# Ledger of designs, part 1: VH-VL binders against Protein NifQ (nifQ)

No score or structure here was measured in a lab: all are predicted.

Target 1, 180 residues: Protein NifQ (nifQ), of Rhodobacter capsulatus (Rhodopseudomonas capsulata) (p20629)
Amino acid sequence: MLHFPDPFATGPGPVIPAEALGFILAQGLRECAAGLGPLTARLGLSGADLAALRDRFAPGLELPDLDLPRPEAGPDQQAIETLILWRAGVATPEARWLAAILARRSMETRHLWEDLGLPSRPWLSGMIAHFLPGLAAANARNMRWKKFFYRQICSDAAFSLCLSPSCDDCDERAACFAPD
Unless a header shows other numbers, all headers, positions and changes below count from the first letter of the chain; Kabat numbers aren't used for antibody chains.
F, E and O stand for the ipSAE by ESMFold2-Fast, ESMFold2 and OpenDDE, each averaged over both directions (binder to target, target to binder). V2 = 0.75 x the mean of E and O + 0.25 x the DockQ between their complexes.
Where letters were taken out, [cut] stands.
Atom coordinates printed by the task and the answers are left out, and those that the model quotes come from them; centres of patches stay.

## First folded at step 4 (VH-VL; framework fv_necitumumab)

Design a1 (from c9 with heavy chain M102Y T109F)
Fold by ESMFold2-Fast, scan of step 4:
Structure a1 (fold): chain C 180 residues (1-180), chain A 122 residues (1-122), chain B 107 residues (1-107)
Amino acid sequence: as target 1 above (180 residues)
Amino acid sequence: QVQLQESGPGLVKPSQTLSLTCTVSGGSINSGDYYWSWIRQPPGKGLEWIGYIYYSGSTDYNPSLKSRVTMSVDTSKNQFSLKVNSVTAADTAVYYCARDLYITFGGVFDYWGQGTLVTVSS
Amino acid sequence: EIVMTQSPATLSLSPGERATLSCRASQSVSTYLAWYQQKPGQAPRLLIYDASNRATGIPARFSGSGSGTDFTLTISSLEPEDFAVYYCQQRSYWPYTFGGGTKAEIK
């Protein structure tokens, strides 16, 4: 028997696109099991998009909530998704799914790679380089991804840069960039 | 046990569409356990993966060919097909169909057809 | 795309000798590497998948090893039917890519 890839496996490993997406699905499933909401809300995708993503990267994985629509996204989430798609450099289904997932998970409170369930930041950067090559190129200074997203959307919306000593390691600086 | 057999014209003119069909016997295409792939080999050269299709109709294509390639699956006939548009002499190759293991998320080709030579010439 | 480089291009050996074939990836492919054997006029045959797992029906004299960027296929004692072209292939990234092949030929 072939060894089945384990999306719940830990360790830094090299970035494998299908395995990275398996970790993301596993994170969403853990949060559903914990009662944090339906899978569509945790990953920012419609049930139809989740089914398509599953069929491509984790065939045979049983997913809940596949009959639900995509939940309404707030303005910051929509701005980040639009930014990602604009900079993606490609127009693939995978780019659209990842843009939605990355924007949704950017609304959580930890580092983006942690909130995606990935083993480390190189897994996230490698996945972005594979599926969203234009976005990877745009982050030329290798900034933390949530900080990069908020800096980009705040610059486009004429927000002021806000630095707070109480949030000196915070990637989620949306509150500091909000307009009056 | 499982056998794959390619069929289609051996000669195609430049700018036309190359169309091939793979017939599977001894196993079912209508199964979540496998992807179904096309791989080609130009004379005297190495192997190039073209794309795969899953029983649901989901496909992935080599980016070098994506704009010219379409695959389809007919689970009732136990067949899957390849179309390559706008062919040139560079598309001359032996074309193989292969079973591609879903348990690996693709990329392990455990059974191959015998191959069919397609020559692109005027 | 990931470039797979095989060396040597040709191995000239006698039956009974040990064959060692190398495959190098341009960047890490973890253990997601397969080896295929191709005889003239025939389709490739899967020998090894995921670097070291022998496919069904493949004789024990074939073994694979390696991880990351460096991989080896070993044939412990060549039989006459083993003289063929061998290809490595990675599945870590899309598109899947193959090496240029190593031809094992009789001295």
Scores: ipSAE 0.007, ipTM 0.482, lowest interface PAE 13.4, mean pLDDT 81

Design a3 (from c9 with heavy chain M102R T109F)
Fold by ESMFold2-Fast, scan of step 4:
Structure a3 (fold): chain C 180 residues (1-180), chain A 122 residues (1-122), chain B 107 residues (1-107)
Amino acid sequence: as target 1 above (180 residues)
Amino acid sequence: QVQLQESGPGLVKPSQTLSLTCTVSGGSINSGDYYWSWIRQPPGKGLEWIGYIYYSGSTDYNPSLKSRVTMSVDTSKNQFSLKVNSVTAADTAVYYCARDLRITFGGVFDYWGQGTLVTVSS
Amino acid sequence: EIVMTQSPATLSLSPGERATLSCRASQSVSTYLAWYQQKPGQAPRLLIYDASNRATGIPARFSGSGSGTDFTLTISSLEPEDFAVYYCQQRSYWPYTFGGGTKAEIK
């Protein structure tokens, strides 16, 4: 994998994609250890995908729950994942793993970068720019990622994915239930 | 030289599950360099990508088929398989397996099986 | 999904003539466009990937060009074995999508 300058970074330091994924795995492991559920449920990935992700970015790290399937995703999570994949600009396994993770964690109540265990917002934007370059380009106004996701699913040709009567309702819902 | 060969029943009844296997020779499925894809072609029509599988078991499916499709991989046998449930006459097609170059983005089908015709008929 | 439109549907040409096949995408696919050749009763064969890169073993008479939404496959001088159906395919967006094909047939 190549390391690219973060196009959305402010201040010093480049994002290191392998290190960003390491933070995400560490966050999932902390939540698993705290009894919040299996790693597959915390990160929205099958055990097989977690093993492949680990082999790519954190070789030798021991992970639990590698024999479990990916849990069923609700409609909002599915809509966000679909949006990310179709906006991604690439079709790599890394893009798919990250799309699933981002969609799953968008269901939590904290700011997305904080929820993922990343050091700051530029780390999230830089990771997205590296693995999901089309998605990064689509967020040209540097909108907060959860708000961008909900706004995009509302404005897409597939408006029904929003599960809301209007795009304004989707924005308001995102604001009410932890906008990023 | 890499070769792919499809196998499975040529006739499937409506509402049943279509099951195909692709056997790879001259190259290993247990490799991070490739996805392994299924592509179909109804008689007299164009090509439709169905889905791919990675050696880890990771899959992605064409959204138009996702609710009915499952792929699996057996790296010890150097095989990957396709199941399409609840088939109808619209699923009648020549089914190809293909190697998918994963270099940057995937979606470059450099080796194909010869194809197997599956007819959905009572 | 990205819609790929090929034109013309049929080209009637003689051996030795130049063939020019067009492929248009419903939105920009950058250079992430491949061309395949399919002969009757056979699997498709990869000719060109990423708009202009010839696949291994493909004769120099085949060339690809274009970017964004408009792409061209050119066969500089048709050989008898080149009369086949040609498909374009984009890999910029999920799902991968193919054009409807252009049939090159003898006049």
Scores: ipSAE 0.000, ipTM 0.471, lowest interface PAE 16.3, mean pLDDT 81

Design h4 (from c9 with heavy chain Y55W)
Fold by ESMFold2-Fast, scan of step 4:
Structure h4 (fold): chain C 180 residues (1-180), chain A 122 residues (1-122), chain B 107 residues (1-107)
Amino acid sequence: as target 1 above (180 residues)
Amino acid sequence: QVQLQESGPGLVKPSQTLSLTCTVSGGSINSGDYYWSWIRQPPGKGLEWIGYIYWSGSTDYNPSLKSRVTMSVDTSKNQFSLKVNSVTAADTAVYYCARDLMITFGGVTDYWGQGTLVTVSS
Amino acid sequence: EIVMTQSPATLSLSPGERATLSCRASQSVSTYLAWYQQKPGQAPRLLIYDASNRATGIPARFSGSGSGTDFTLTISSLEPEDFAVYYCQQRSYWPYTFGGGTKAEIK
């Protein structure tokens, strides 16, 4: 019989940042190819930021839409991005790119790790622990990441942001009204 | 102890759809820690990964097969299935179902079914 | 797709000898590499996961090493039951890809 350690019991797993961002870029490229929108809109980044991220973590990868600006974010997406940056514990370019990506992908409907194109939950947790260590520490109860984000922004805004159309469409919407 | 068992026709005609089911015992498919895979092996050749499915129905397929492959999962029956459309002689292989343990980064295929030979022949 | 290349294709050895099997990836797969053993008429059996971790029930004579693009499976002293085909598999990105296999056969 095979027995593996629980990543939540032992803390974050091995550092996998380049591979994780490769998966995220691949997910955005698949959606762009499927006609769901430009890569900048799928990942919530400007073309300049996508080029910089690609050069850092996936050198040589051909990307479309590098001449486009970052699309306008709705209020829930902006609130989640602000939360991530305030809790990040670091001020690196990588943290800023990942905050934008996580906020944008939190607007999709599946589990966050699925909507990012990651292989499993531990990949997301490990990536957050590496790039956003303060955020990882803040989620001490190992709550699902979208639920954590929506509960936090709803609490911070005295539930004002929970009334937005974007918040109403998410599977984590119910968490916005939980007082804890 | 977890066991996987493939079932389905051993002979499929060219241009038809190959359909297989995997029955899981000793463990539940309704778990976020596992993906469920199909892997095939043509006679005398190596292994080829076909794709995987999560308990929620989310799938990723080998791009070389994506246009012809569909997987589905039935958590109430503890089963998952594979369909390969428009088969040719090149699809003749032993088909394995398998469990991917994703609690570690990258994951691992920790349990395999015994395999079932599917021959594509007129 | 990531291409996995195993060498040699066939390894002819006697019981008691050390076997060294190589697996090379066309791009970095970090440590996300598994080794499987397959005997004739049987499904593959997991030996090593995450490059160097031995699966439960696998004898101590089996060990794995490597990271990035170059990996090795070592059998320190071949037993008769070890003559089989060995496959490596990268788990870094889908599609998950296997090497072509190394057949360990008795001289």
Scores: ipSAE 0.007, ipTM 0.487, lowest interface PAE 12.3, mean pLDDT 81

Design h5 (from c9 with heavy chain T59R)
Fold by ESMFold2-Fast, scan of step 4:
Structure h5 (fold): chain C 180 residues (1-180), chain A 122 residues (1-122), chain B 107 residues (1-107)
Amino acid sequence: as target 1 above (180 residues)
Amino acid sequence: QVQLQESGPGLVKPSQTLSLTCTVSGGSINSGDYYWSWIRQPPGKGLEWIGYIYYSGSRDYNPSLKSRVTMSVDTSKNQFSLKVNSVTAADTAVYYCARDLMITFGGVTDYWGQGTLVTVSS
Amino acid sequence: EIVMTQSPATLSLSPGERATLSCRASQSVSTYLAWYQQKPGQAPRLLIYDASNRATGIPARFSGSGSGTDFTLTISSLEPEDFAVYYCQQRSYWPYTFGGGTKAEIK
């Protein structure tokens, strides 16, 4: 029994982790329709992974251009994806898909939950706790997720320069420079 | 038990299209639990991942081969196929079809066909 | 792409000896690394997945270890049937890449 709600619907309510992936697909589809790029590029997933994700969490949803390649990720995106996989605490396809999505969307400029099309911040944290429980446990001080990711990859890069974002972005956006 | 069997011509002329089919028995290809892959190995050399396909037809190819490769799936025949266009001597290899487990995080290739040697020669 | 380097290229040992095979990744692959065994004229056979988990039916003498960039396959006591080529493969980042292989041969 799969009764996944319309992923384009919004509203308050309890966090339902499976529905969070539907909201993320809807956000990617809106951006694809707006001409920002193919779904593979917007969500950082291969066409095969998108089809599998759709079949599991949004059956019957039509996805465009799944034969287009996933673009090569830059070093920060790769570092974030590797960090998430390292700390995931589980070995599931959903964890792998979500790691790629979170890494790709961390490259955008908005707060992560808003950028992903989720209804609120608790939806992001609830989704991470469900699909990536080890990652959720690692963020013990409940730091904003993008700030946590950049802080962790800066530590892993040892001696990488990390610059504080503007005051408005201090909790969500930290940029790190690899040493020359 | 799951078995995969490659079939297709063992000899292909330069500039032509190499075409192979993998027949799956003992298990269904019409399942969201698996990806289906092609991997090749030139004689005396290592393994090179070509690409994988989901039962719905959605695909990913190794970027080094992407411009020349097409995969397809036929769930009614329990088969999936590989085409490599504009072949050269560098495409001479043993071609394996294989199944990837989607129930593991990184995925693993758990069943392999026996392999079929394709020689590109005039 | 992530480049996988295996060493040594050839390992010459006698039956009963311990074999240690190395695999190094150009960047961290966490624990998402598999080991395969290939005998002449045969398809590769999965030995180890997720760095240290033995696949079903694989004898206890095979073990894997490592994380990040450095990985090891150990065969505690070589049997005659273990003389083969061994490949590592990273599954952390697409495209999935293989090492160049280590050939275990009888001394």
Scores: ipSAE 0.007, ipTM 0.579, lowest interface PAE 9.7, mean pLDDT 82

Design l2 (from c9 with light chain S30D)
Fold by ESMFold2-Fast, scan of step 4:
Structure l2 (fold): chain C 180 residues (1-180), chain A 122 residues (1-122), chain B 107 residues (1-107)
Amino acid sequence: as target 1 above (180 residues)
Amino acid sequence: QVQLQESGPGLVKPSQTLSLTCTVSGGSINSGDYYWSWIRQPPGKGLEWIGYIYYSGSTDYNPSLKSRVTMSVDTSKNQFSLKVNSVTAADTAVYYCARDLMITFGGVTDYWGQGTLVTVSS
Amino acid sequence: EIVMTQSPATLSLSPGERATLSCRASQSVDTYLAWYQQKPGQAPRLLIYDASNRATGIPARFSGSGSGTDFTLTISSLEPEDFAVYYCQQRSYWPYTFGGGTKAEIK
């Protein structure tokens, strides 16, 4: 039997990785149904990777577009994905899938946890701590995740695409460390 | 020079808990660059990965052993530990502590302790 | 879990000869494969990582090759100190798994 988490459910307790991935799939499916593009493009994964992720975390869920290849990523998305993989601290399939998803969803305009369909920032931070523990440790100052990624790619490359101000250039430095 | 040194009882009775500590010198456990692992080798057999711990306390265990294994880290003492509960003769092995360096996506195990033999016998 | 198969189980050669050791994975592990040397009474020592990169301090006679499911460790000219068991390990999927080992015996 198909079981998909309620996207509005919030409560005390640890983040459950399978439920977090369930919320992410639900967000991608809503956007696909709204005509924003195929599921592979919304989540930044090949159809084969989506099928494997579905089998692991949402068995029996029917997904569209599983015959499509992984979409081409722009330079900022590639830089974020490379950063996440470099910082991941593990080499699991889940880490690879999540790195691709996080990089793709960082290209959207809201807070990362919102663009992933997660209930709150702690769900995102808990998921990152579980699947990408080295990345979680690297964000030691608890910076908002998209700002952390953009600041890191700006710092790693000379004359890179600085899409967001660094915290040092921010007029409201406190806002760089505020929860999403 | 990084060195790892295992310590703990060399003899454990069946059904009891095997408890080992790894002391790290020449390098800090309090670093995001490393995972700290336990690997074992039964006499005359190959290597088996038990699990790893990150300096934050985050762990992952080999699914074959997950129900019986617990790891912990003490960054102030530069130590990490392994507990295996409900031991049997099958848990008789040389136990190694080791450092994993994540220099590539897959990482490498670059330093190993000398190993300590633990015999499970009544 | 990924099953790693090493062959042969025992390799017996004279000093100066070339040794070729094989490691096969039950499914693709990309290039995330390491080779370790274990001498009697000692802990394993890293030789090769990411299939073909020699670890610091490892002599040039050791080389690794392969990708996907089929990997080879080559020792171009055996030295007496190369008497040891060699293990491959995949690091592509958790849990990390080792091969059963190849024992290199010098005649």
Scores: ipSAE 0.009, ipTM 0.473, lowest interface PAE 13.8, mean pLDDT 81

Design l4 (from c9 with light chain R91Y)
Fold by ESMFold2-Fast, scan of step 4:
Structure l4 (fold): chain C 180 residues (1-180), chain A 122 residues (1-122), chain B 107 residues (1-107)
Amino acid sequence: as target 1 above (180 residues)
Amino acid sequence: QVQLQESGPGLVKPSQTLSLTCTVSGGSINSGDYYWSWIRQPPGKGLEWIGYIYYSGSTDYNPSLKSRVTMSVDTSKNQFSLKVNSVTAADTAVYYCARDLMITFGGVTDYWGQGTLVTVSS
Amino acid sequence: EIVMTQSPATLSLSPGERATLSCRASQSVSTYLAWYQQKPGQAPRLLIYDASNRATGIPARFSGSGSGTDFTLTISSLEPEDFAVYYCQQYSYWPYTFGGGTKAEIK
């Protein structure tokens, strides 16, 4: 694994997108080592896409499972990915890879930034602002990202028919809409 | 100008392996800027993606064909290849090799080979 | 798998007329939609990508529009060389899928 700087050591400095993606790759690799599945399944990318992402943001990093396909995604994951790409504001390979990763990890149970192995929510928001600037602009209320995604896809269908995520407990209810 | 040229047998018997090679000229396969793919067109039908390969050898195959398909790349020869195992009459098609733009996950093809007809006869 | 449906199957027009070709996706593909032209015995040729961006070298008479599930390819004034089969293709989600094609033929 490559060493990545502690973002808190640099204070309020800008989030470096390559370092954010390095944390995400490191999280996927830890989950592979723990037996939770192949890297392609943990990050929602084919081996070809992972190799290309690695070449751009973590050159020299050894990755397993690079000949495995992207696993089949359920309808909620596909809907989130399509939403992210629609809102992205750019058409870059980085936006496409990140959209796939964010959609896949939105299927997990933790807060998105924690699940991705990022140091804090500002790291996630900064990465999104860099690679997906239109998506960042669309989340004008600074809603928690995973909840924002589910709310958006539910509003497109029929909100009353969707199972929408909620805050974990009463003390955290208001924090779902609060800025970091 | 980039050119792609398919080569391989035009007739394959059922249950055999269909094997095709694509030779690229005017550009290098050894580049992170592109994916390289195979797309086929059965007679009188539309186009179907088979799969794509990155210069590192990493692949992604169409799930409907995945258990029968293998792609490989040889950057020293500037070639990439397709094998389809256990062919049936349903595999009869014109086979195209193609260069795909990385910006679209390899979903948009800017250069195509001329295509080669492969007939599977029972 | 996302299913792409093109209509009409055959479009019969005269040179100089406007051609409008439809492509519909079974689920939203955002703007990740390309159009290709194929003449008999030839490989397809990229015309439009990202729903509305013309590929290099493609004449201005070709234009694309749409987003989500409904897309249109327009040829503002048909020239003799434009009579061909046109395919739409989504690349929003793998496997990437093509429509069944629309044949533009001389009336």
Scores: ipSAE 0.027, ipTM 0.622, lowest interface PAE 7.9, mean pLDDT 82

Design l5 (from c9 with light chain S92D)
Fold by ESMFold2-Fast, scan of step 4:
Structure l5 (fold): chain C 180 residues (1-180), chain A 122 residues (1-122), chain B 107 residues (1-107)
Amino acid sequence: as target 1 above (180 residues)
Amino acid sequence: QVQLQESGPGLVKPSQTLSLTCTVSGGSINSGDYYWSWIRQPPGKGLEWIGYIYYSGSTDYNPSLKSRVTMSVDTSKNQFSLKVNSVTAADTAVYYCARDLMITFGGVTDYWGQGTLVTVSS
Amino acid sequence: EIVMTQSPATLSLSPGERATLSCRASQSVSTYLAWYQQKPGQAPRLLIYDASNRATGIPARFSGSGSGTDFTLTISSLEPEDFAVYYCQQRDYWPYTFGGGTKAEIK
């Protein structure tokens, strides 16, 4: 296996990545409590990955459903996760967990930062810059994250229509469906 | 507080290379949260984005200028620089260095240098 | 590249009046639009980002609105220091492009 440098060892990163992941866990817990599904399904992670993420960023937090496997991902979710991992620029456990979470939540209908329970859009961009620096660099035009993901998928699918949830949420639906 | 300051010659002859340096104080260039940019403004005209550089040395240039522009970064001096080759009178402008804040989703230019006038004349 | 068109080129008003400045994109830029103020001999200053969010320290009289291709900067009651050139900038596509500017001048 290739060994990658620790991206957190150099330069001043985002101040509060643990807090960002704390908001995401809290959102998943609220949805689990509301009966929308087990935590593994809401965040797109196995119980083992959730336990490891909790131990890293929120030690002592009690999480349900840690004995459950990760649910099957549909093809669009898999494509987004593969894209994120391919462009991540790192191979850390945190990058893998965040890629899975971002891909899963891209299947919801709200703006990605809002859906993740983050306070604002800069929290999402800062978290991505910290954990997925290659992905942050790849989005050089500062596109909306769901628009960026689905546009990349549409490009890879040789101009197939992008009928993704992100197009329903965007103010620019026509741009999501236009050939690029 | 973060401050940016342009420096370089105010007069460049046609066909020569225009070279400018931006010195950053009150903040570090060695950060993944920011891109560092050059923007220019010909006298009496609007603003034109030249390009930006990341602390790693990665650059993106405006396609209209890409063949003539090079940017570099020196994190040890907290500086970044612009070179424009083969200048003509059309390159006469006030040149600004600036910081782009990338933690804002759309990105934003939150700090600007005061600007330095470069005149291209024989 | 995306072409940004600002109108009017010059806006002549008196202090206390409302100013409305328009910015149009040649294609949709979502809400990824910023407004800057530039006074003679000075660098541009960020006023508004993501179409409607006021930058830190910017007075409440400044507001932005719009999405897609049509955007507006409103100054609810002009102060003497507000007579300046205003630029819009789209940040949805590279290269980032600016409008030609609107000069707000005293009548």
Scores: ipSAE 0.005, ipTM 0.466, lowest interface PAE 14.4, mean pLDDT 80

Design l6 (from c9 with light chain D50G Y93F)
Fold by ESMFold2-Fast, scan of step 4:
Structure l6 (fold): chain C 180 residues (1-180), chain A 122 residues (1-122), chain B 107 residues (1-107)
Amino acid sequence: as target 1 above (180 residues)
Amino acid sequence: QVQLQESGPGLVKPSQTLSLTCTVSGGSINSGDYYWSWIRQPPGKGLEWIGYIYYSGSTDYNPSLKSRVTMSVDTSKNQFSLKVNSVTAADTAVYYCARDLMITFGGVTDYWGQGTLVTVSS
Amino acid sequence: EIVMTQSPATLSLSPGERATLSCRASQSVSTYLAWYQQKPGQAPRLLIYGASNRATGIPARFSGSGSGTDFTLTISSLEPEDFAVYYCQQRSFWPYTFGGGTKAEIK
């Protein structure tokens, strides 16, 4: 009845959002298969949210661990997720799922786009611009995404959310978690 | 053609639970493309969004109503339901069920039920 | 929550006249804004989504514009069936909120 543009069929920016989410699911599945933990823990989502995301972006894909709850997040992960949602500029279900994933994957040790399984940084920036437009606008200096997140939470928390005891101020704390 | 139809008692006594069901035809609730919403309108007033539910059972409720509201979904019957606890005269309204299509512009409510008047009175 | 304010509350015009309805958000909602029409005894009907996109089946006389905090619904020439209540809704932040409505009535 109603005809209008489907962003997942045509997609704005340099990337197709459904394809980007496909890479992220594939990365989580590889890590699950390698014995690194359940899919819910690798992506930071409940089984119910993973089923919703799967149906939206990868219909028919078989996913494990869909009966498991969302694992408890540490304070830095929670701070990053809160920052992303605060900066998002929207509050759609897709934005909430992506915020949780980005916060969880920010706890890994590589560049964020690598830890998400994306082909390159422009894929991540394009996905963020599509789903989290306010967050994309906030990173006006094009900083590395993990560095941007840690600098923001360090500024907001005044040392209270340091995951490493050796971090003494916001600049040093950022270096503890994001090598670039 | 997708149609939504509300059903439930038109009269509820104060302090009781208001229960409504929405039956969907011409389309499946068991789909990741849509969220299913309840919206109400007190007589002579504007629209208030109550919340929505995804087929997997995930819900978002309006914070002003969250403590009193529960939504559920039954994919085998192609139905979703609303319960509002501890009702008062302020809950008297026409209740609409509706389908939300999620797209880049934050989505739209593209199909509405005809609405059912629920009066809270003893 | 984001507060949506519509003005005027009532718009009294004659058929054939241009109608301009305003909707203001308490904070930026980008273009995540929809307009609905409601006739007495009926459910609301989607008119405009994404601030300026006309929904299927909606006559060309309806148009939407704006971004950020200030939005306008324009009816270029009122038809008798256009006298109704119009609501704007922001879709940017949860919970999704509606304006108080503007009633278009015959002078």
Scores: ipSAE 0.007, ipTM 0.528, lowest interface PAE 11.7, mean pLDDT 82

